# VHH binders against q924l1r178to360: the designs that were tried, part 11

Target 1, 183 residues: q924l1r178to360
Amino acid sequence: DFLDVYHGLRRRSHSEVITHLRRASTFVSHEKLRRQLTDLCTKVQSGTHPAAQDVLALRDCFSTYPLGFSQLQASQMRALSQAMLLTPYLPPPLLRQRLKSHTTVIHQLDRALAKLGIGQLTAQEVKSACYLRGLNSTHIADDRCRAWLGEWLHISCSLKEPELSLLLHNVVLLSTNYLETRR

## First folded at step 4 (VHH)

Design P8 (framework vhh_surovatamig_d1)
Fold by ESMFold2-Fast, scan of step 4:
Structure P8 (fold): chain B 183 residues (1-183), chain A 128 residues (1-128)
Amino acid sequence: as target 1 above (183 residues)
Amino acid sequence: EVQLVESGGGLVQPGGSLRLSCAASGFTFSDYWMSWVRQAPGKGLEWVATIKQSGSETYYVDSVKGRFTISRDNAKKSLYLQMNSLRAEDTAVYYCAKDSPSFEELWEYLTSGGFDYRGQGTLVTVSS
């Protein structure tokens, strides 16, 4: 099953993204924000699923230095591309443009989904929507996928265009440990 | 099925030259950005060069600028890498890779030619 192959490859990219986030935390000048980012990374690496409010608390460091789109390093952009199931084999300016464009499309679709209401989606539609946003949804129950999509939409619809680097990283942060526990 | 078949690798002395070729099939070659990536023994994959669909724009990793030239022939569905002034650190398996424009197309391509959109590779050894 090629979905299972994709699950394995996605999971491998998650560790790289979180490692880059932890390194980037050393450049966050705001002490409280630096601590919150470090704590989130530690919890995710330890197998904990983060709360939406904990993710949203980090929005400022993803709209400016060090984690805004223009500040992302090539290695981080390659890992994020793999997490999004996009080819990482492009030069850094093109990786940046692709990630920004793809994230913008997802953000626009999220606003439309929020207006439609999650309750209107069929079981297969909700699982597919989750898969496209980073969750390996094939073996997760429909009600749990719908709850996860609700968490995603709460975060996504709260973000402004300059903060979309956080939505991109949310592909990893919100999906890594949802109903999956790792140590 | 998406297929990429690399050729042209071999053993060469430092300062020598090689020309790599990639024959593409199973997709509309002229619609995609194409890249060369490499993997040195015991190392991860490293991007080397990229060329736009039309051939009008090219990009290179700093270590190969001025030494390597990427080119393509859309009529022949072929990608090339001209490697000059080769160094020991250029020793690697070289892979041809195609771009993935969307999640739906990634799905189609995985079923056609493999996950990472690269061929089996061609070995380049630069030794004294």
Scores: ipSAE 0.047, ipTM 0.420, lowest interface PAE 5.8, mean pLDDT 83

Design P9 (framework vhh_surovatamig_d1)
Fold by ESMFold2-Fast, scan of step 4:
Structure P9 (fold): chain B 183 residues (1-183), chain A 128 residues (1-128)
Amino acid sequence: as target 1 above (183 residues)
Amino acid sequence: EVQLVESGGGLVQPGGSLRLSCAASGFTFSSYYMSWVRQAPGKGLEWVATIKQSGSETYYVDSVKGRFTISRDNAKKSLYLQMNSLRAEDTAVYYCAKDSPEFEELWKYLTSGGFDYRGQGTLVTVSS
């Protein structure tokens, strides 16, 4: 099934993105940010869902070297494209431009959603919004999806244009372990 | 629900030509980048070509530049791949793939519940 192939690639992309973030942490010159990024990666790899404040603490790493849009490596951009269910096969400059454009559109939509209030969305709309933003929402209850979207919007609406690489990586960071520890 | 139906594949001799078609439904076709990707026997997926929403920009993998042409007809909700000067290495199942949307369609996309990004595929075999 082609849908199963995309879902499998998305799950695999989560691990790849986090591995690349760990590697990038060695290039973070600011000691506090390096420790915070390394700690977040360790927690996520161990199955912990990160708090919004822990993600937002990293914003400076994602507006400049090493994790700003212009610094992302081809393999990282391919993994991020897979996490967003976009074709990862484009040349690196086109991957970068598409990821930047798509993330900007999501950020603009997020501002509109925050204005509207997530309480105005139907259960299906909430699930679809979560799925587009990286969460496999098909078997997650509406209240949990709505709570997750609230966490996403808190992060998204706090970010400025130069920091949108963090919003792109949040597709993985916020979705990887959401309810993974619940059975 | 998003549905993509590919057609036009078949057996051709090296140097021959084929035109692949993809019929789209369940989404606003004109608001999305569209791509062709292929999977050769025993290999992974390979991107072939992408076309912008308006058809104004096209992109190709180096191995098919000058031989393949991607095009679209937004009124007919159809995507095409004209394949000329076919080589044995072009043998693959070809898939029509939905790519990134424009902002104006995101709300409709979010409420549709569908996230199928690729069709069933059409087989192209280049062999004497």
Scores: ipSAE 0.020, ipTM 0.332, lowest interface PAE 7.6, mean pLDDT 82

Design Q1 (framework vhh_7yz9_2)
Fold by ESMFold2-Fast, scan of step 4:
Structure Q1 (fold): chain B 183 residues (1-183), chain A 127 residues (1-127)
Amino acid sequence: as target 1 above (183 residues)
Amino acid sequence: QWQLVESGGGLVQAGGSLRLSCTASGLTFSDYYMGWYRQTAGNEREWVAFISSGGSTTYADSVKGRFTISRDNAKNTVYLQMNSLKPEDTAVYYCAADSPSFEELWEYLTSGGYDYWGQGTPVTVSS
């Protein structure tokens, strides 16, 4: 169906984002954060779904060079746009503006959603919310999607404005290895 | 769940002019950012010109001074005026709609499908 094509494109973009993160990790000056980022990328590439706490441990290196919003490379921004199902063909300044704007809106919606409680969402609403946040949710069971959205909200609601580059990358980090019935 | 229909392509001699049009349906046109992109055989699709909802424009370095992008919100149409055409401008030209808003993407995904590219219109510049 039409979603199969988009799932394939999204999975390809996941690989590209993680490759860019691994490259960027060599420029992280803080040794502990560099090791933690490298280890997380290795585990994700090997098929491991990361714990929310492991993702949150990286928050500081997404506020500064090289992973803060203002320092993202054009190729990295194109891959992140594809992971969000957005066209990657804008000029780099507009890619950055759009990614920052979308991530800020998601963060605001996440705060509201956490207050509402994810138990209030229908199955279709949960799957759509997950899909828009990076998960190929179509063939994942409703309860599994709701659990994933809970993990997303735990990360999102812990982050402050300068750390939102991590939330953008979480579109890939939290989604890549979450269980699906289709590969 | 929208349609973009391009027109105005064709064959033209070097130094000539063409005006491309792209008409949109199924979206609140005035809210959307509109762009023109082109693709040559064997190459990735590249951005050519971009116009914001507020009318601000940007151009790729290869077309600055020769191409002009404009929009008519009453007609749901974006235009690309192409002057001083060169053989290197030969490509299939695509129109694309984009929104800076996550909310518009939410509405689209809940209604089904993900296709905001037009069919493309070929432009051939002979020397």
Scores: ipSAE 0.013, ipTM 0.344, lowest interface PAE 7.7, mean pLDDT 82

Design Q2 (framework vhh_7yz9_2)
Fold by ESMFold2-Fast, scan of step 4:
Structure Q2 (fold): chain B 183 residues (1-183), chain A 127 residues (1-127)
Amino acid sequence: as target 1 above (183 residues)
Amino acid sequence: QWQLVESGGGLVQAGGSLRLSCTASGFTFSDYYMGWYRQTAGNEREWVAFITSGGSTTYADSVKGRFTISRDNAKNTVYLQMNSLKPEDTAVYYCAKDSPEFEELWKYLTSGGFDYWGQGTPVTVSS
């Protein structure tokens, strides 16, 4: 109920996050990466859930220009903050630092979850972990949430510290179209 | 649990001054960044001023030179000194601590409630 309200608030930012990704794609000099980023955005906007390998293929765009943490514009950071259920009402340097810190904490927790094994989590723990990472887990069966968390962890645990901007954007990319059991 | 309580709002004439206070409890105040935000009816919430745990400050362009944010860690209180008030400063003013940490988000998910905004304090500036 109240989780539905919060998910409604964060999903309003999804379109803006994808719009920023599309605009950033025009500045990707490597033609293959540029096409892959544009294709991913198109598929996500059309309702397609992306494969983990397609997301990971873009890692270089998110460790340097144009989508590395230091290159994110204020409007991008506000939209990403909303997607992560964080207040967007901060000055840009503080938005950037907070997004880095929050993403780093999630990445560290993901390493611990991968070592523990997602099969060890209770249904409540799985749903809470998924909700924190952007998924509307209240409307999705436990087994499907566990499978989604597996996809998230595969991406997260493959990323290095300079690439964590991709993990931040994954809050939108991996969650937007997963099963859509409601709306 | 943590709590933020704003006070000091009221009615003032254009050109006047007000001092808002926000008293915090339930967390280690000195470790957190604190901010002031405002909201008018029908509009999104706008940040006004921010102060780091170390005391560095930043301000929205609309209030630079007129408003001063400060903190007293011994009293767990953050202040907003508002000078040269204008009718367009009329709003409900809110205090907020740093963005939700994982622990706070977890509390929201498991205990059924989290609201990092205080109740607000109304400020009306007449012309």
Scores: ipSAE 0.013, ipTM 0.300, lowest interface PAE 7.6, mean pLDDT 82

Design Q3 (framework vhh_7yz9_2)
Fold by ESMFold2-Fast, scan of step 4:
Structure Q3 (fold): chain B 183 residues (1-183), chain A 126 residues (1-126)
Amino acid sequence: as target 1 above (183 residues)
Amino acid sequence: QWQLVESGGGLVQAGGSLRLSCTASGLTFSDYYMGWYRQTAGNEREWVAFISSGGSTTYADSVKGRFTISRDNAKNTVYLQMNSLKPEDTAVYYCAAESPSFEELWEYLSGEYDYWGQGTPVTVSS
């Protein structure tokens, strides 16, 4: 099954993204933010699903150095592209542009979804929306997918445009340990 | 069904020129990033040049000033004009189409589509 192959690629990219986040934490000048980022990465690596408030607490280090869009290294952008099931083989400027454009479109769609209300989506639409946002939703019940999408929208709709690097990393942070995704 | 068909490869002397073409079918060509990669035996595939849907171009340092990528949306074709060819440019050249969004990529991946062109060999004699 081609889905098994792509789910495997996505899961491997999750570990790589979290490793990059841990390395980037050493360059966070604000002591409290550095500690919070390190703690979040530790929890996620140990199998814990993060709370929305813990993710949102990190917003400042994703709008500036070291994790703002302009500061992402080629290896980080390749891992993030793989998490989104996009080819990592583009040159770094195009990787950056594509990731920024893709994340901006998702952010715009998220505001529309919040206005519509996720209760209006069919089971298949919810699963597809979750898959687009990083969750391997194929074997997850639709009510659980809907709950996950609610968590995603809470984070997404709280973010401003300069903070969208956090939304991009949320593709990994919110998806890695959610219910049946580790199978 | 989407397909990429490459042409224009061959044997050329050092200092010569070749134009590679890649014609796409079954996709909204103007929406895609189009690019060229090359691969020599035993090495990883390396990118050569890319052109965005809006026409912005970028080149690998090894080919800057010698190669030019362009596109013709009316013909669904991307071109690579290769000038001042060197023996080191000898490789199999691949055309690639990259989706601007995950939804478009998902449609591509879920179908019987060619992600890459079939490759066209370029040999530069010294």
Scores: ipSAE 0.006, ipTM 0.313, lowest interface PAE 9.5, mean pLDDT 82

Design Q4 (framework vhh_7yz9_2)
Fold by ESMFold2-Fast, scan of step 4:
Structure Q4 (fold): chain B 183 residues (1-183), chain A 127 residues (1-127)
Amino acid sequence: as target 1 above (183 residues)
Amino acid sequence: QWQLVESGGGLVQAGGSLRLSCTASGLTFSDYYMGWYRQTAGNEREWVAFISSGGSTTYADSVKGRFTISRDNAKNTVYLQMNSLKPEDTAVYYCAADTPEFQELWEYLTSGPYDYWGQGTPVTVSS
């Protein structure tokens, strides 16, 4: 059905995003950050779900060259759009604007959601929130989705506006290997 | 459950003009970015022009100054006016639709990204 088609598109986009992150890591001037990014990409490609602290340690890579919003390449932005279930067929400037706008809205909603508390959400609301943020949540138990949303909010609420490229990439980083989301 | 129908393609002499039309059915047309892409044999699709829901336009460098995109929301139609045509403009031209922002998840799940495209209309420019 249509849900299977979208899950397939998301899974294909994960590999493309990770490939671009690995390529971009070679241009990270700070040696420690370059090593940390390369290590994270290797672990994610091998099936490891990253710890929130390991993701947050990379925030500076996503505030400036090469992974800040203004430096994202067209192919990377197309793959990220597919991970968010958005059409990749816009010109690069419009892809960039749309990705930045959506990420900013999600960041604002995340701050509100953290204040509300994820315990206030129904199981359906939690699964929908996870799906919007990149997780193929349909067949994942609600307690595991709630835990995932907690991990997402911990990262999201720690980030400042110039670091939101990391939140965008978190759509892939946090979702790829969570409880074997590949189906 | 919506459709884009292109018309206006055909054969034209170099230096001539042609106007393509794309009519949408089954969607709230005024909310969508509308655009034109083209594809030549053996090459991937390239974007040509886009127009936002608010009427702002963007053009590929290869067509800027020669092509004009416009829309008529009352008719659910987007147009591509092609002037000063060159043989290298020969391609199949595709109409595409997309929302400027992520709206409802169900819109994407039920429509699909593949429903954003028309079937294409050929344009041949003779030298």
Scores: ipSAE 0.005, ipTM 0.248, lowest interface PAE 10.7, mean pLDDT 81

Design Q5 (framework vhh_7yz9_2)
Fold by ESMFold2-Fast, scan of step 4:
Structure Q5 (fold): chain B 183 residues (1-183), chain A 127 residues (1-127)
Amino acid sequence: as target 1 above (183 residues)
Amino acid sequence: QWQLVESGGGLVQAGGSLRLSCTASGLTFSDYYMGWYRQTAGNEREWVAFISSGGSTTYADSVKGRFTISRDNAKNTVYLQMNSLKPEDTAVYYCAAEPSPEFEELWSYLTSGYDYWGQGTPVTVSS
């Protein structure tokens, strides 16, 4: 089954991304932000679904070194590509360009979705929107997917262009521990 | 619904040439970026050549000047012309289609469950 294969690829990429975030946290110069990022990673690794406000508190870490788009290491970009179900087998400049482009498109679409209102989406549209944003939504109930998309849009619509590395990492942070009800 | 089918691999002696083909079905081929990748036993898959929807090409340093990637949108096919083959070019070669970063293409592709890799075609270069 190809859905099981894709879900497995995403789950493996989740642990890799979080490991990279934890390592990158040691290079965050602001003590409070470094502590908050480390704590978030620890909770996510322990099975906790993060609150949107805790994710947004980290926005400054993702606009500059070490977690801004231009500073991402090749191994981080490969893991993030896998979380988005994109091939990781490109040179780092092409990985970076593709991840920036895809994240920008998602961010622009999110603004449109927020204006439309997620209540206007069909069950299939909600599940597809969640899947595009990193959630293995196939066997999750539609009301739970709609709630998750609401959390995603709250984060996404609060972010500015220089902070979009956080939106990219949110593909993992918001998806890793969200409920999956079957298979 | 969406599929990549590779062909053209085989055994060739050093200094020889091969042309690999990859035919796509079930997608609007002209809107996709196409690439060739290769993998040897025990090693990660590595990029070889890439062609954009607009026809711009890039190559790995190891094959630059020897390999040429091209596409025929009327036939939904991407090609890899391999010249001056070396024993170190021995690998399984894979075709991949990359979704455009445009909203509709990215959403439809990622949610469709399409397999964006071909099955692979082996190339063996003897010395």
Scores: ipSAE 0.013, ipTM 0.394, lowest interface PAE 7.7, mean pLDDT 82

Design Q6 (framework vhh_7yz9_2)
Fold by ESMFold2-Fast, scan of step 4:
Structure Q6 (fold): chain B 183 residues (1-183), chain A 127 residues (1-127)
Amino acid sequence: as target 1 above (183 residues)
Amino acid sequence: QWQLVESGGGLVQAGGSLRLSCTASGLTFSDYYMGWYRQTAGNEREWVAFISSGGSTYYADSVKGRFTISRDNAKNTVYLQMNSLKPEDTAVYYCAADSPSFEELYEYLKSGDYDYWGQGTPVTVSS
């Protein structure tokens, strides 16, 4: 099963992304943001699903050093590519370009989905939309997928273009501990 | 349906040349990044060369100056010209298409019947 292979790759990439976030947190100059980022990473590693407001509180450290798009390290971009189900074997400049482009497209689609209203989507469309955004939705009920998509859209539609590195990392942050069958 | 078919591999002596081909079907070929990867027994797949939809090319340091990637959009085919082959180039070579969008990749994945990689074509370089 191809999905099983991709789900395994995604799960392994989650821990790598969180490890990179924890390392990057030591370079956040703003003490409150540093504490908030470290706390969020600790909770996610412990199995806690983060609240949208807690994710959004971090937006400033994803628009500048150390977690803005231009500051992402090659190893972090490879892990994020795996979480997005994209090829991680590209040169770093192409990895950065592709991640930025795909995140921008997702952000544009999210604004359109918010205008349409997620209540207009079929169960299968919601499940597919969640899978595209990082959730391994295979064993998750459609009502739960719809709720998760609502959380995603709340975060996404609140972000501005310079903050889209947070949306990219949200592929991991919002998906890792959401109602899913075992690791 | 997405399908990638590689050909052109074989046995060649050190210093020789081979040309690999990969023909794609079931996708809008001109919009895709196309690439070549290789895998040696017991090792992870490594990137070899990439060509963008716009024709920009990228090469791994180990093959730069020896390998050339090109594409023919009319034939839905990507090529890898391998010159000055070395024994360490011995591997199974895989073609991959990288989607222009995440949504397009997902459409292929959800069908449950798509190879992200082609079948591969073996290349053996003797010394």
Scores: ipSAE 0.012, ipTM 0.320, lowest interface PAE 8.3, mean pLDDT 82

Design Q7 (framework vhh_7yz9_2)
Fold by ESMFold2-Fast, scan of step 4:
Structure Q7 (fold): chain B 183 residues (1-183), chain A 127 residues (1-127)
Amino acid sequence: as target 1 above (183 residues)
Amino acid sequence: QWQLVESGGGLVQAGGSLRLSCTASGLTFSDYYMGWYRQTAGNEREWVAFISSGGSTYYADSVKGRFTISRDNAKNTVYLQMNSLKPEDTAVYYCAADSPSFEELWEYLTSGGYDYWGQGTPVTVSS
């Protein structure tokens, strides 16, 4: 069905985004951050689900060159659009504006959601929230989706506006190897 | 659900013209960004022309000066006027809609989704 097609596109976009991140890591001038980014990408590619703290440690890479919003290449933005289930077939300035706008809206909603408390959401609302944020949640148990959303919100609510490129990449980083997402 | 229906394709001689139409249903058309894309045998889809909800237009270099995209929000229709057609323009042409709003995207995810693409309309340009 169409959902299976979208799941396939998302899985392919995961590999592309991580490949772009690994290549971009060679341009990170800060030695410690470059090592941490390379290490995270390697672990994610090998099937490891990253800890929120390890993702947050990279925040500075995503506010400036090479991974800030203004530095993203068209191919990177197309892969990220597919991960967000957005059409990748826009001119690069519109891709950038679209991704920035959607990421900003999600960030604002995340702050409101954290204040509300994820315990207030129904099972279907939790699954939908996770799916919107990159997790193929249809076959994952409700309690595991709620736990994943908690990890997402920990990262999201810690980020400032200039760091939102990390939140966009987190659509892939936090989703790729979570429970049963490969199945 | 939403639906995109393309029409206007066919056979045309090099140097000729065609007008493609794409009529949308099941969405608030005026809020959507609309585009035309094409796919030739053995190649990935490429964008051809794009029109924003506000009416700004964008064109691929290969069609600039020859193709014009426009929309009629009262008819829920986007058009592609293709002039000075070349054999290289032979392709299946697809209409696509892109939601600018979070509300539309949320509805998509909670109600069973929709496809970004129409079914396509073939255009063949003979030499």
Scores: ipSAE 0.006, ipTM 0.293, lowest interface PAE 9.2, mean pLDDT 82

Design Q8 (framework vhh_7yz9_2)
Fold by ESMFold2-Fast, scan of step 4:
Structure Q8 (fold): chain B 183 residues (1-183), chain A 127 residues (1-127)
Amino acid sequence: as target 1 above (183 residues)
Amino acid sequence: QWQLVESGGGLVQAGGSLRLSCTASGLTFSDYYMGWYRQTAGNEREWVAFISSGGSTYYADSVKGRFTISRDNAKNTVYLQMNSLKPEDTAVYYCAAYSPEFEELWEYLTSGGYDYWGQGTPVTVSS
């Protein structure tokens, strides 16, 4: 099945993105942000689902070097594309343009979705929204998907345009351990 | 039917120059992003240079300052001017056309994303 292929690609991309983030942390000059990013990466790699507040605390290091959109390396953009279920085979300028455009569209949809309220969505709509945003939602209970979407929207709706690189990385940060910690 | 045809490859001594051309037929050339890639036997294609539909240019670090990409929309042609050639530039050079509409992995795989490539033109740089 195609879903198995996509889920496999997404899972493989998760560890690659986190590894890139951990390495990028050494280039963050702000000591407090560097510690917070390193701590988050370590916890995610050890199987911990991050709190929304811990993700949002990193917003400043995703608007400048080394984690702003214009600073992303080709290999990291390919891994992020795979996490978004987008083809990684494009030239780096097109990878960057597409990731930025796709993230901007998701951000705009998120603002509309927050205004509507996630309680208005059917179970299928919630699962589809989660899948689009990086969660392999097919085998997760609908109540847990709705809760995850709430966490996503809290982060997304707090971010400004220059900070959208964080929203792109949140495709990995918020989804990597959720499936394994579900109840 | 659309087609990309490369020309201008050949043998050249280190320090020499070549100009590659790629002419497109059957597509709305001005709407497409155009790029050059190169490949040696047993390795995947590596990106060399890229030009947007609006004319912005981008280069791989290994060719910056030596190669120049340009396009002529009236002739449906993209060019790669290669100066100060090195033995390491020896490869088969491929022209590629990209639509920014290929956003989903499944769409790319099923729409023939591999089809937006020319046949390649060999470049050999002797030391």
Scores: ipSAE 0.013, ipTM 0.322, lowest interface PAE 7.8, mean pLDDT 83

Design R1 (framework vhh_nb_b201)
Fold by ESMFold2-Fast, scan of step 4:
Structure R1 (fold): chain B 183 residues (1-183), chain A 127 residues (1-127)
Amino acid sequence: as target 1 above (183 residues)
Amino acid sequence: QVQLQESGGGLVQAGGSLRLSCAASGFTFSDYYMGWYRQAPGKEREFVATIYSGGSTYYADSVKGRFTISRDNAKNTVYLQMNSLKPEDTAVYYCAADSPSFEELWEYLTSGGYDYWGQGTQVTVSS
């Protein structure tokens, strides 16, 4: 079906996003953050699902150069758009605005979901919430999707507006090695 | 369910005009950004024009001044008026519905949350 086609496109975009993150790590001037970003990329590329604490440790890289929203290059924004299942064919200023707007709305919904409690969502709602946030949730068990959404919300609700580029990159970082989406 | 259906493509001579239409169904049309994209043989899909839900428009530099995008929310239709066509405009033209407004995000969340594309319509400009 067409969901399988979109799953394929999303998985291909993951490699591009991680390649951009790897290259961006060489431009991080802070030695400890550079090492932590490099380590995270290595673990993810080797098939490891990252711990929330390791992701959150990188928040400063995503609020300033090189990975803040205003520093994202066109090719990086295209790959991130594909990971979110959005068209990558817009001009770079429109890609940037759409990614910022979409990420901001997801962040606002995440705060509301955390307050509501993910136990209030139906199985279908949990799978759809995960799919919107980057996980190819169609063939993943409901309890595993709910656990993944909990990990996502823990990271999301810890972030401030200037750090939302990290939430955008979590569309790839949290999803690429999770259960059946791992290759 | 969601459907986008393009029409109006065809063969025209250089300097000619065509009007493309895209009929949409299965979603709240007035809240979506609607766009036209094209793909020539052997090339990547490229942006042509978009129209915001509020009516604001944006065009690729290659078509600015020649193409006009418009929408009719009562008919759930977006249009592309193509004037002064060039052989370089030869491509399959695709209609797309992009990024819902804030008000639709819950529906977007529960429906799988991806952009919608039509099947495309061929435009061929000769000579």
Scores: ipSAE 0.012, ipTM 0.436, lowest interface PAE 7.8, mean pLDDT 83

